# Designs tried in a protein design chat: VHH binders against Elongation factor Ts, mitochondrial (tsfm). Part 7

Target 1, 309 residues: Elongation factor Ts, mitochondrial (tsfm), of Dictyostelium discoideum (Social amoeba) (q54lv3)
Amino acid sequence: PTELVVQLRKKTQSPVQECKKALQASNNDMDGAIKWLLEKGKATAEKLKSRVSAEGIISVLVDSGSGKAVILEMNSETDFVSRGDIFRNLARDISKATLSNPISGGKLAENGILELDPTQVENIYPIKINITNEDGVAEEMTIKDSIVRIVSKLRENIVIRRASFIQPLNNNNNNSKSYISSYAHDSTSEKKDVGRLGSIVQFEYQGDCNNMNSLKEFANQLAIHIVSNSPSVVTVNDIPSSVLEECKNNNKNPESLYDDMVLYEQSYMYSPDHSVKQYLEILSEKLGIKNLSVKTFRRYAIGETAERV

## First folded at step 1 (VHH)

Design e2 (framework vhh_7ubx_2)
Fold by ESMFold2-Fast, scan of step 1:
Structure e2 (fold): chain B 309 residues (1-309), chain A 125 residues (1-125)
Amino acid sequence: as target 1 above (309 residues)
Amino acid sequence: QVQLVESGGGLVQPGGSLRLSCAASGFTFSDYWMTWVRQAPGKGPEWIATIYSGGSTMRDDSTKGRFTISRDNAKNTLYLQMTSLKPEDTALYYCAKGSLEEWLAEYDSSEFDYRGPGTQVTVSS
């Protein structure tokens, strides 16, 4: 029946020929046909597993109320797939699911960031995934099964390459406050929550801010600065010993790295005659707060092979 | 049998312009979407633009200011006008019948009906 094929295609967005085969194999049972397509998708995903995934998307998501954030990289083989709404909305939904169901077994990195194992992210279940598209269907499934569906539809290797979870600051005993900002560079959309580059910045300060809108504007601008200038550490004291040893072995002055890799030492892009550190001090005074500082940040770019050192 | 033949590539200096053509045969060209894709050495395929049968386009935002996709249904020909070329535009350029998804499906089958052999664009001084 043509009616069932139309309905199955709307639910799964699988090719018409595959929908016909699924319905035939399942005696026109919609649930059985959906299961058949998922099994076929798993086989397709396994076949494509070894293919290069060189393109992709960075997703950033902040929950201001709980002081949590997630940054996620998903890879595809082509730019065409990574620019599509289906792929981008899947990344958004995975970030949302990860934020609402944080993985306890994540590896703690410097400054309280949890580095998440992609396989642990894939096993989150049951989580309601809202795949947003014109004919999309929201349903509960594992993140892995959602990826399998996209692989089946787009015939590309799709992987979660990495994810980081930013935990709330635990400042119980003083007037310390936290704010998190994020930015993803997206040339196709006005939403700045997915793109080829992304950042999340966690701020700490003391006292009562006299202008929260100015603080938020600065926080958003610093997230953009981090995307554009690619620092790897907050302060000079955060530079790993291995990096300093490499400089010594290559007969380079370690200070030559400051403008390149140390956030606080970089010229601030919205006030280039000041370093980021100097501008934080000026802004703290202007806003009537104390010790406005960057507690941590994470910056992801498609094609990076190294994590933040 | 579907046949696609790209032409118009070559060596050009930075800031130059090229017009790529794709001659299509073996199907009703006017009824199908057509796509331009490029592949640089050592990298995966990168989507450039798709044009509907009616002439409406979908374009990559990073290149849409410099590249224009168009079609001539009377001549069964797809075009890509490229301006302000940069060294980073150096790649093999393919035209494809339909979407990138159809081109990748053909790659898996090794049939090569839905894509041409490509035309090389080299941007250097």
Scores: ipSAE 0.000, ipTM 0.138, lowest interface PAE 17.6, mean pLDDT 77

Design e3 (framework vhh_7ubx_2)
Fold by ESMFold2-Fast, scan of step 1:
Structure e3 (fold): chain B 309 residues (1-309), chain A 124 residues (1-124)
Amino acid sequence: as target 1 above (309 residues)
Amino acid sequence: QVQLVESGGGLVQPGGSLRLSCAASGFTFDDYAMTWVRQAPGKGPEWIATISSGGSTMRDDSTKGRFTISRDNAKNTLYLQMTSLKPEDTALYYCATGYDILTGYEWPEDFDYRGPGTQVTVSS
């Protein structure tokens, strides 16, 4: 069959492995193999078309006084809608409502983040909230009604895809402190509170910080690091057992996952000779505090598969 | 009062070179590590390089073959020499302190930590 693979490759310019699969699937029939490659190409194009057409924004909001934060994804059919003020202000208003109102029920996820399904966000209590309309005037209506109104106005399907609520740290002894930072990346937003990528990071530490501006600067830079380097867990101990099992079954060293998915093990982008973990330890000493750590984070990108919701 | 002022940006063709300067005042320049950062349209800030008070450098792997950070303590000036410029190097370039605390720098609470930046545009 090597002769057929060479011939199919010359005729289609497809990769050798794909040519082998096509010939195997078509019992070495050249015309059948060409047809197989074409059909696979169509299926791939259709899948890529669905992914590429998925647009929206990520909204991040932190209430520093209460130690609460929200990260929200809203989707639209086109980027024209998602870049517009009407859509972005709706997302901001929904994030504010989610942050400011009691959340009834929610799936407690890893690291104490409360995962909200879209229905829970739509049914936040009190039922009526203040939504800013296209004229800049606040109106009292439900989140669900506000979405319906904007769908009618913009002529696109608009959905809440997912949301995460970051709870204040449970401090029984009042001897630890927390700080939350956020970042949303968008060339059109000066506030950096909405964008195509976003992150929220919750820190914990003990003692009195001798320079809060340095801590806040680092916290903001780590939120940017998380957006850029897309870790999925804080420490190696947080790697899901299913991921470790797949690694073991494929005879791969678990350490190969560290640079890609473990925040603490990543080279810190603002001090690349140090890991994030090493930098936290050095910063703790410099600031006169103890046990500066990341308790949790969330990173959203438009159109990601939601594995934790 | 800490002041950082960048200069040397402009329009350049792909493959060209530029040298950026950052004039520092209001602090003992010799005692502090200095950093170059850039921000491209639609992207977050990207660290380029840091140089210690003694001249040791740390550089991002993606640019270290084309960009060189240096300093002249007698002139209180930081430099970035850029060669083989690409369209993707188009960005606002700014200098800063406080990015690498391992050099012993502690940023004052009442100061802004970076300059206003200088625009570099690479196009043909």
Scores: ipSAE 0.000, ipTM 0.084, lowest interface PAE 25.9, mean pLDDT 76

Design e4 (framework vhh_7ubx_2)
Fold by ESMFold2-Fast, scan of step 1:
Structure e4 (fold): chain B 309 residues (1-309), chain A 124 residues (1-124)
Amino acid sequence: as target 1 above (309 residues)
Amino acid sequence: QVQLVESGGGLVQPGGSLRLSCAASGFTFSSYYMTWVRQAPGKGPEWIATITSGGSTMRDDSTKGRFTISRDNAKNTLYLQMTSLKPEDTALYYCARDLYEDSSGYFEEWFDPRGPGTQVTVSS
């Protein structure tokens, strides 16, 4: 290769032959070559988009200062790609870009969650990606263009399957405070921000907490509980009428659903003698706050159908 | 320190098949992307295929329907399966160590080392 091919490969991490073609097509102009590679990547992504992408990663990201959070599912064709750091770092960067930039076209779900259309996520600018460590300089582009670059490198169909944005609580009530926690589980990694299962939990309470570290520890543990016990609603009153009707039509007691799907009714994994609801009441009293409650949560698992629950 | 040794080349008729091997030593083979490149007489190196540490592959569009790259991490060996060979495929074939993948997602570039190569000649 030429010196320019070496430099272009370092900056883009594109295959050597693609870098050669890009420089030849651009008369050795680096900026033109980068644009050529992006267009080539778009063509490759278009050819691959019909391929099944059932493996992937869940990314969770919380901004405690602003009270915002994002949960994202990205899919790849193979688990080899989804376990790799290139794919996982892309998911992290997409979550960061989604959280940091104004969202558009999101559909309001119950309890202040915005369900984001994958095409709306793709239109977010800028995503800051660092696909090279030589200069430490991040490049800015649309999320769609970042996916195209990684598709070109990994040669697999990569899809944003679903995303949810957790909105800050309404500030019109000066007596209410919020805290958000998250957890992602991956058996191949010690990291808690990406994995095959993930959750985000938004809490609300009133008053001044006498021990924020205890509240934060509990919040993190409840996120783990949600991943492990897969509730679908917070309270009994949140069970969809269609689920209750199906239960009735099958001559089953609705109470049989409580342990499986209602967070508040589940035995709390870190204090099994208490339900989650009971433990929230105990902790609320210990921390000197009132009405510590779960405002909303989301749990994603690879292979699930995206649903507003 | 780092060694790569290619084998499996030879004389083959057009339309024939060959399987190339690259034996790696002196580094943690499973942690690196691995690449096949070729060089015809009087021409520069041409990239053929790269395989990631996890097994995903990237292949040149002109040969990807005829060539398959694979690896055996237990044997520290890289393979290139070549089918429907053409006279234009005549070249010295090299394996090369590519990007280093670590758990944090950082990669080091490749350029050194590559092996001495194995000659593939396609003629009647």
Scores: ipSAE 0.000, ipTM 0.165, lowest interface PAE 16.0, mean pLDDT 79

Design e5 (framework vhh_7ubx_2)
Fold by ESMFold2-Fast, scan of step 1:
Structure e5 (fold): chain B 309 residues (1-309), chain A 124 residues (1-124)
Amino acid sequence: as target 1 above (309 residues)
Amino acid sequence: QVQLVESGGGLVQPGGSLRLSCAASGFTFSSYAMTWVRQAPGKGPEWIATISSGGSTMRDDSTKGRFTISRDNAKNTLYLQMTSLKPEDTALYYCAKQGWFGELSSYTPYFDYRGPGTQVTVSS
């Protein structure tokens, strides 16, 4: 039945020959054919698991209403695939689904950011995701099934590598407010929500801001600064002991690292005669608020993580 | 100060082999992933391979059958073994340090630091 094959192909985006086999194996039952293709897709994904996925995209998303944000890395074998709308839109939909559902497990890092490393990303697989098919119809499936489907379509090993989540502030009787910004660097896109580099930044302050547009502009610019200048910690006190040991082993003064790795000590790219810390203090005064600070940030680049095998 | 110095390039005939070396200093070499990148005349940089601190490798499919990346942490040295060389392999070959925090310079978006490179020319 040619019409059933066309309909199944539009829903699953599987090759015509596979759709014919699925329909034959399921006696022309559409639901059974979809299940058959999913099982075949799982077998294909298993076969491709050993292939190197060195290209990819960083997806960033802020949900200001819930006070949450996510930064997520999804890898493909080729740059061609990672530049495509199908791949990028899936990354966006996955990010959206993770902010709309509770995240199980993970490591709680400094300042309350939640980490899913490569061994923990499977914790998001059961989460339900809504995607729009070629016919403009919304379909609900698990994140795992969406990955299986895209692997079958694109014939590449596709992996969610890691994710980090900014969580709402815990008020320990503290009159603090939060603002979150994000940036993803992509020379071909205006959205700034997917790219090969990205950041998410959580700000904390007290009092009533007299100009929220100025705060938002600064927050967006600092996310760009973080992508461009690649700090690894907020303050000098946050430098890991392992990095300090490396300095000792190489007979170097730790202060030589400040400009490279400490956000607050870096020259602010939009006001280079001030450090980031100094500019936060100036802006806090201008906006009529108190203690404007960076609570946490994360900066991701494709290919950063490989030190586990 | 971080320093990377590549060596082992030169003129080689098609079908030949070369072994490139990258001597690293100024950082704890064993703690960082290391990468080989090449740039042919008139083209942008092309990623070849990355090796993790633990020794696992990631390689570009177009060269993975002919090129092998390896490291010797005791010698603070990165290697690229190249076999069955072709004229299209002619390029300046760089080694690069990946920041373990995700630190990347703005002029080399996927690398924290890179060396000056070693020229490989494949010609008869």
Scores: ipSAE 0.000, ipTM 0.130, lowest interface PAE 18.2, mean pLDDT 80

Design e6 (framework vhh_7ubx_2)
Fold by ESMFold2-Fast, scan of step 1:
Structure e6 (fold): chain B 309 residues (1-309), chain A 125 residues (1-125)
Amino acid sequence: as target 1 above (309 residues)
Amino acid sequence: QVQLVESGGGLVQPGGSLRLSCAASGFTFSDYAMTWVRQAPGKGPEWIATIYSGGSTMRDDSTKGRFTISRDNAKNTLYLQMTSLKPEDTALYYCATEYSSGWYDLEGPYYMDVRGPGTQVTVSS
């Protein structure tokens, strides 16, 4: 019946003729028709796997209560798809599912961030998606199956390129406190949680801050600084030995790299007469706290190398 | 070789009418559902209506009072009759079919070499 086709179309966003075929194959059983469309979608996704996916979106998500954060890159074939709400909402939902479900495995990076394999992210269950943005149509599935659904709708190869999980600090050690800020650069979005560039910054400090609004403002501005100035490491001591070896082999002074790649040595964008390190010291004194520092950060840009040195 | 070619667009004043046509070739037109989709400048594709092989139709609620989809299987042609046109109806109008390997959807792109070049409708004084 036509009414069932309308309902199936609204729930799945599959082509009208495919919805009709699915219902006929399933004797008008809605659940059976949904399964039929999912299997057809898997075949389509396999066919599209080899297509180049060079455009995309960075998603950033912070849970201040748990001290966790996620940064995620998802790619599409075209910029048109990556600017669309369906794709962006999928990226948001994947970040939320990644943050909310137990993470097993992953590679611990030098700066304490857990690097997630795309396959690990794909295997997370559940993700709850609402492909039609209507109340009551949300479904639970694996992240992999959610991608299949959206590939079927958008007809482009969609890939999880990389993801990083920022772990909570153990605040009982040294009686320290933490704060996490994030920024995604998107001229059209009010939330600043998705864009072509994104960053997450984890801070640590001791004592009681006399003005949390000032700390939060600075933390947000430093996330913007990181997006704009593209540091690779927090301090000079974090520079990889391979980079230092290359400088030596090219007869270059390692200090020539400092303002390019070391966050603390960069001129602070909102106070250019000070380095980031100097500004952290000034702000610590002003806020009545001690040792305000960047514990870790991650910066993603669409199309850059997944691993940085 | 599957081909879809749209025609009938042009410049019309607000309140005017247009009839768009889509000529199909390379497949058994009468066996397949046919769809009209439009894309306004700077916006994603928007579904308008689908007509099944049997003649039943499914229409978007926002336009169904002003737009009518129909087909002529003897001529392998799909039509969209548009009345009471408004400036916001300005868009490139495409026809599509599942046979063309370009899946219809409300917001995703279509493969250009399958869905045809589209026909431009501009509603302005």
Scores: ipSAE 0.000, ipTM 0.163, lowest interface PAE 16.6, mean pLDDT 79

Design e7 (framework vhh_7ubx_2)
Fold by ESMFold2-Fast, scan of step 1:
Structure e7 (fold): chain B 309 residues (1-309), chain A 123 residues (1-123)
Amino acid sequence: as target 1 above (309 residues)
Amino acid sequence: QVQLVESGGGLVQPGGSLRLSCAASGFTFSEYWMTWVRQAPGKGPEWIATISSGGSTMRDDSTKGRFTISRDNAKNTLYLQMTSLKPEDTALYYCAKDTSPLEYLQEYGFDYRGPGTQVTVSS
């Protein structure tokens, strides 16, 4: 039985005592023992659900070929866990699974972003995870089961806090082209798409760009700008009526909101004498294209949700 | 409270041998399964071997021909005998009380393992 305990521990990385109990309960059947450990993990996750998960990670993932993107917030109890490879790999794999598996539900936002319910994300199958960091040991399961597996391993409450799916631009106008950029701040060289702050920006333009490298460089820099300057909307016309109403009720000029929350009205960090809107116009002319614009963006920060709710 | 202190590491030439020790205190050593784990620069932690309270051993296939885990319950000490050392064996070697897998896969849970002893295999 000791040899089976080693095999089970290497495969699941569960504590030795749990592996022994799993094998005893399963009459030394490896598949039964793995199932037993998963059920035990579900019980552990249930016990931990009441614990505060205030640390975490933002995952950003772009598929430029399909024009799709995902931004995801996952929370853990401690920063030790959220900085670790196991947690960051899980976040990355969840984003990949979400991008690759269409969700039939979700709330469509004004700018074509699909807001995903965490329970919808949890029901996605398959996610491929590698719990041992060994080549070729990826296993397929639901996202919910993958979280249970990792909760059992890390002994912390782990939650999907929120997720957004950026849809491709409408195919009704073949004159329009699209580009999506992303940025994750406080990432690692191994996982540049996972950090504590993240953004995704969807661009639209018309015509043939004379320098795609310049467009991509700008797109990346605007994603950095969005992380750094935390706009909430693209244009003045996108400001929610409730925000305008509150501003007027406090006898504040609505223009006082522009520098803080409107992307287009912000001073562009890489050309501070120009607003983002002005710089888009300059760049459109320089690149030989028309109407270079931001169609949508999303910016996630750890702890941001606690301030809004 | 719980203390694990590794020793016996050092610089050794390829083909050489080293015996690592882990002195345990603050718990009933004989009741617990004990494990050796290593971490090479730029790589994740790698499980090497575990020994049960009764002395049964479990070893990773890649090293089991060259490494032997043993324990002396009277001395509260865990050992790893390493032979035919290769440059790829260069790593920090940790001993761990059988606890959460956190000490196996990442640094969180320092209380469950010692500070490690450095083994460098180089000419």
Scores: ipSAE 0.000, ipTM 0.197, lowest interface PAE 14.4, mean pLDDT 80

Design e8 (framework vhh_7ubx_2)
Fold by ESMFold2-Fast, scan of step 1:
Structure e8 (fold): chain B 309 residues (1-309), chain A 124 residues (1-124)
Amino acid sequence: as target 1 above (309 residues)
Amino acid sequence: QVQLVESGGGLVQPGGSLRLSCAASGFTFSSYDMTWVRQAPGKGPEWIATITSGGSTMRDDSTKGRFTISRDNAKNTLYLQMTSLKPEDTALYYCARGIEYDYVWGSYEPFDYRGPGTQVTVSS
């Protein structure tokens, strides 16, 4: 019936012809038709898994209240899809679901970063998505099922490539405070929460800041610096032993690495006469706080090979 | 009756330049965002650039140094200026109305109308 086709189309946003086939195959049972479309979507996703997904976006999300953050890479086959609102909103909703739900497992990295297996992200429930464009209507499903829905809409292989979860700092009763900033670089977006490059920076300081707007402005600017200058580690002491050994084996001075890979040793892009470390010290004094420092950061670029720390 | 007709494609040597045109009719051209998309053989469509009704542009980072999108509202025409062409730029290039997904036409097509395309072949 025409009414059921309209209702199913509105609920799933699948093409009219597919909705007709689903209802016919399900003897006009709405729930059966939805399941049929999901199974067809899974079959399509399986067929597309072998296709190269080299385009995509980085999604960054910070929850200031809980001191948590997520950085996520999602890939699509074409830039056409990755610049569309459907794909971008899926990435945002996946980041929100990852931030808001308990995470089981993952590899704990230095300074409280949890590296997430894509399969672990896919198993998170619930993600809340609004497929119908109706006010207040959101469906709950696993992240994996949400990807299947969108694969059916966009007809491209869509992959969660990697994700990192930034955990709150362990702040005993030491008057330590934290702040997290993020930046995603995209010429097509003003929200700065999705883009081809992204960063998250976790700060720690002590005392009462006399100008929070200045601290926030700096924190945002340092996230931009990290995107632009591609550091791999915060301090010289964080350089992996494998990198130092390679340097030694090639008879190179380890100090040659500092400008390229050590955040604190880089010339600060908003004050080039100062290193990032020197600028943190100047700003700490100006803001009336102590020990303003970067505890951790993560930088993602689409398709990059990252060095482990 | 909405129509979009691309022209300006052809065979060009690596390093060469082409200017593509898209003639629009059947709607108020100045009121719509317009987009250039390309599709290489065996691949999905790849977004190149969008120009808004107000004239601001959004471009793919990999091509924006070589490709420029522009429009002439008085002539109802969209342009793509392509320079420093490479063999990997070989594709069917088409213009499309809008940038938003329109589920009425199909769940995987973000545009309500697109042209038949103009073929660009870059080879020596």
Scores: ipSAE 0.000, ipTM 0.159, lowest interface PAE 16.5, mean pLDDT 80

Design e9 (framework vhh_7ubx_2)
Fold by ESMFold2-Fast, scan of step 1:
Structure e9 (fold): chain B 309 residues (1-309), chain A 124 residues (1-124)
Amino acid sequence: as target 1 above (309 residues)
Amino acid sequence: QVQLVESGGGLVQPGGSLRLSCAASGFTFSNYAMTWVRQAPGKGPEWIATISSGGSTMRDDSTKGRFTISRDNAKNTLYLQMTSLKPEDTALYYCAKDFSEYWGETPYEYFQHRGPGTQVTVSS
């Protein structure tokens, strides 16, 4: 029946012919047809998993109340898919679910960042997905199943490439305080929460800030700086030994890497006469606080290798 | 302004072959999934095949063995290769820009920016 095909297509966003087959296989039972499409989508996703997924988006999400944050890369074969609201909203929903349900375990990295296995993220349940962006059609499912829905619709390989969970700072000292900022670069997004480039920055400081709006403005600007200038580490001491050995093996002075990859050594884009490190010192004095520092950050760009920190 | 112009139709005998073309302009062709749809006299529209921007294809089972959808992004052109044509394939064939967002209550409304079509008649 045409009306059932229309309803199924509206609910699932699956191609019209797959909707017809699902209804035929399920004797026009809507719930059975939805289940059929999900299983078909799993088979299609498995078949397509070898295809190159070089496009995608970065999603960033901060929970200021808990001091937690998530940065996520999700990939598609084409930028047509990655620019679409359905794909972007899925990435937002995945980030939200990951923030709310951090997976126990995972690989603990430098400065307290938890690197998440994509397969562990895929198994988070429940997640509320609204594929049509219409009120009342949201469904609960695993993240993996939500990806399958989009694969079934678009016949493209869709993957979670990587995710990092930024843990709250341990504020044992009386005057130790933290702040997290984020930025995602997308010319059309006012929220700055999804884009092809993204960053999250975790700050620590001591004392009482005399102007929190100025601190927040700086924190947002440093997140933009990180997106634009592509540092890999906070300080010289954070450079991975593998990078130093590669530099040595290529007969290059490690100091030649400082302005390219070390955040603190970079010229600060909003005050170019100062390094980021020097500007943090200046700002600390202006705000009446002590030891304003970057404890950690993550910067994701589509296609970057997670192994090159 | 989006324009789609179909060509390649005509009168053919049963068992014959035709290659339909759809010339696209007014949008970034390579960024969009493209679809072929046909409408026989006195009948509703029938979906034939879709090709994603990434090149993945989905085809109706009744024509899958006889029809092949393809695209040439350098030429902004969509193709439908039809073989072993049957009288029941007689229809006006349309290309359409496929949208991920569903706005219609009928199959026709899934396929916005349809072209004027090209007539295929399979008869002796």
Scores: ipSAE 0.000, ipTM 0.146, lowest interface PAE 18.0, mean pLDDT 78

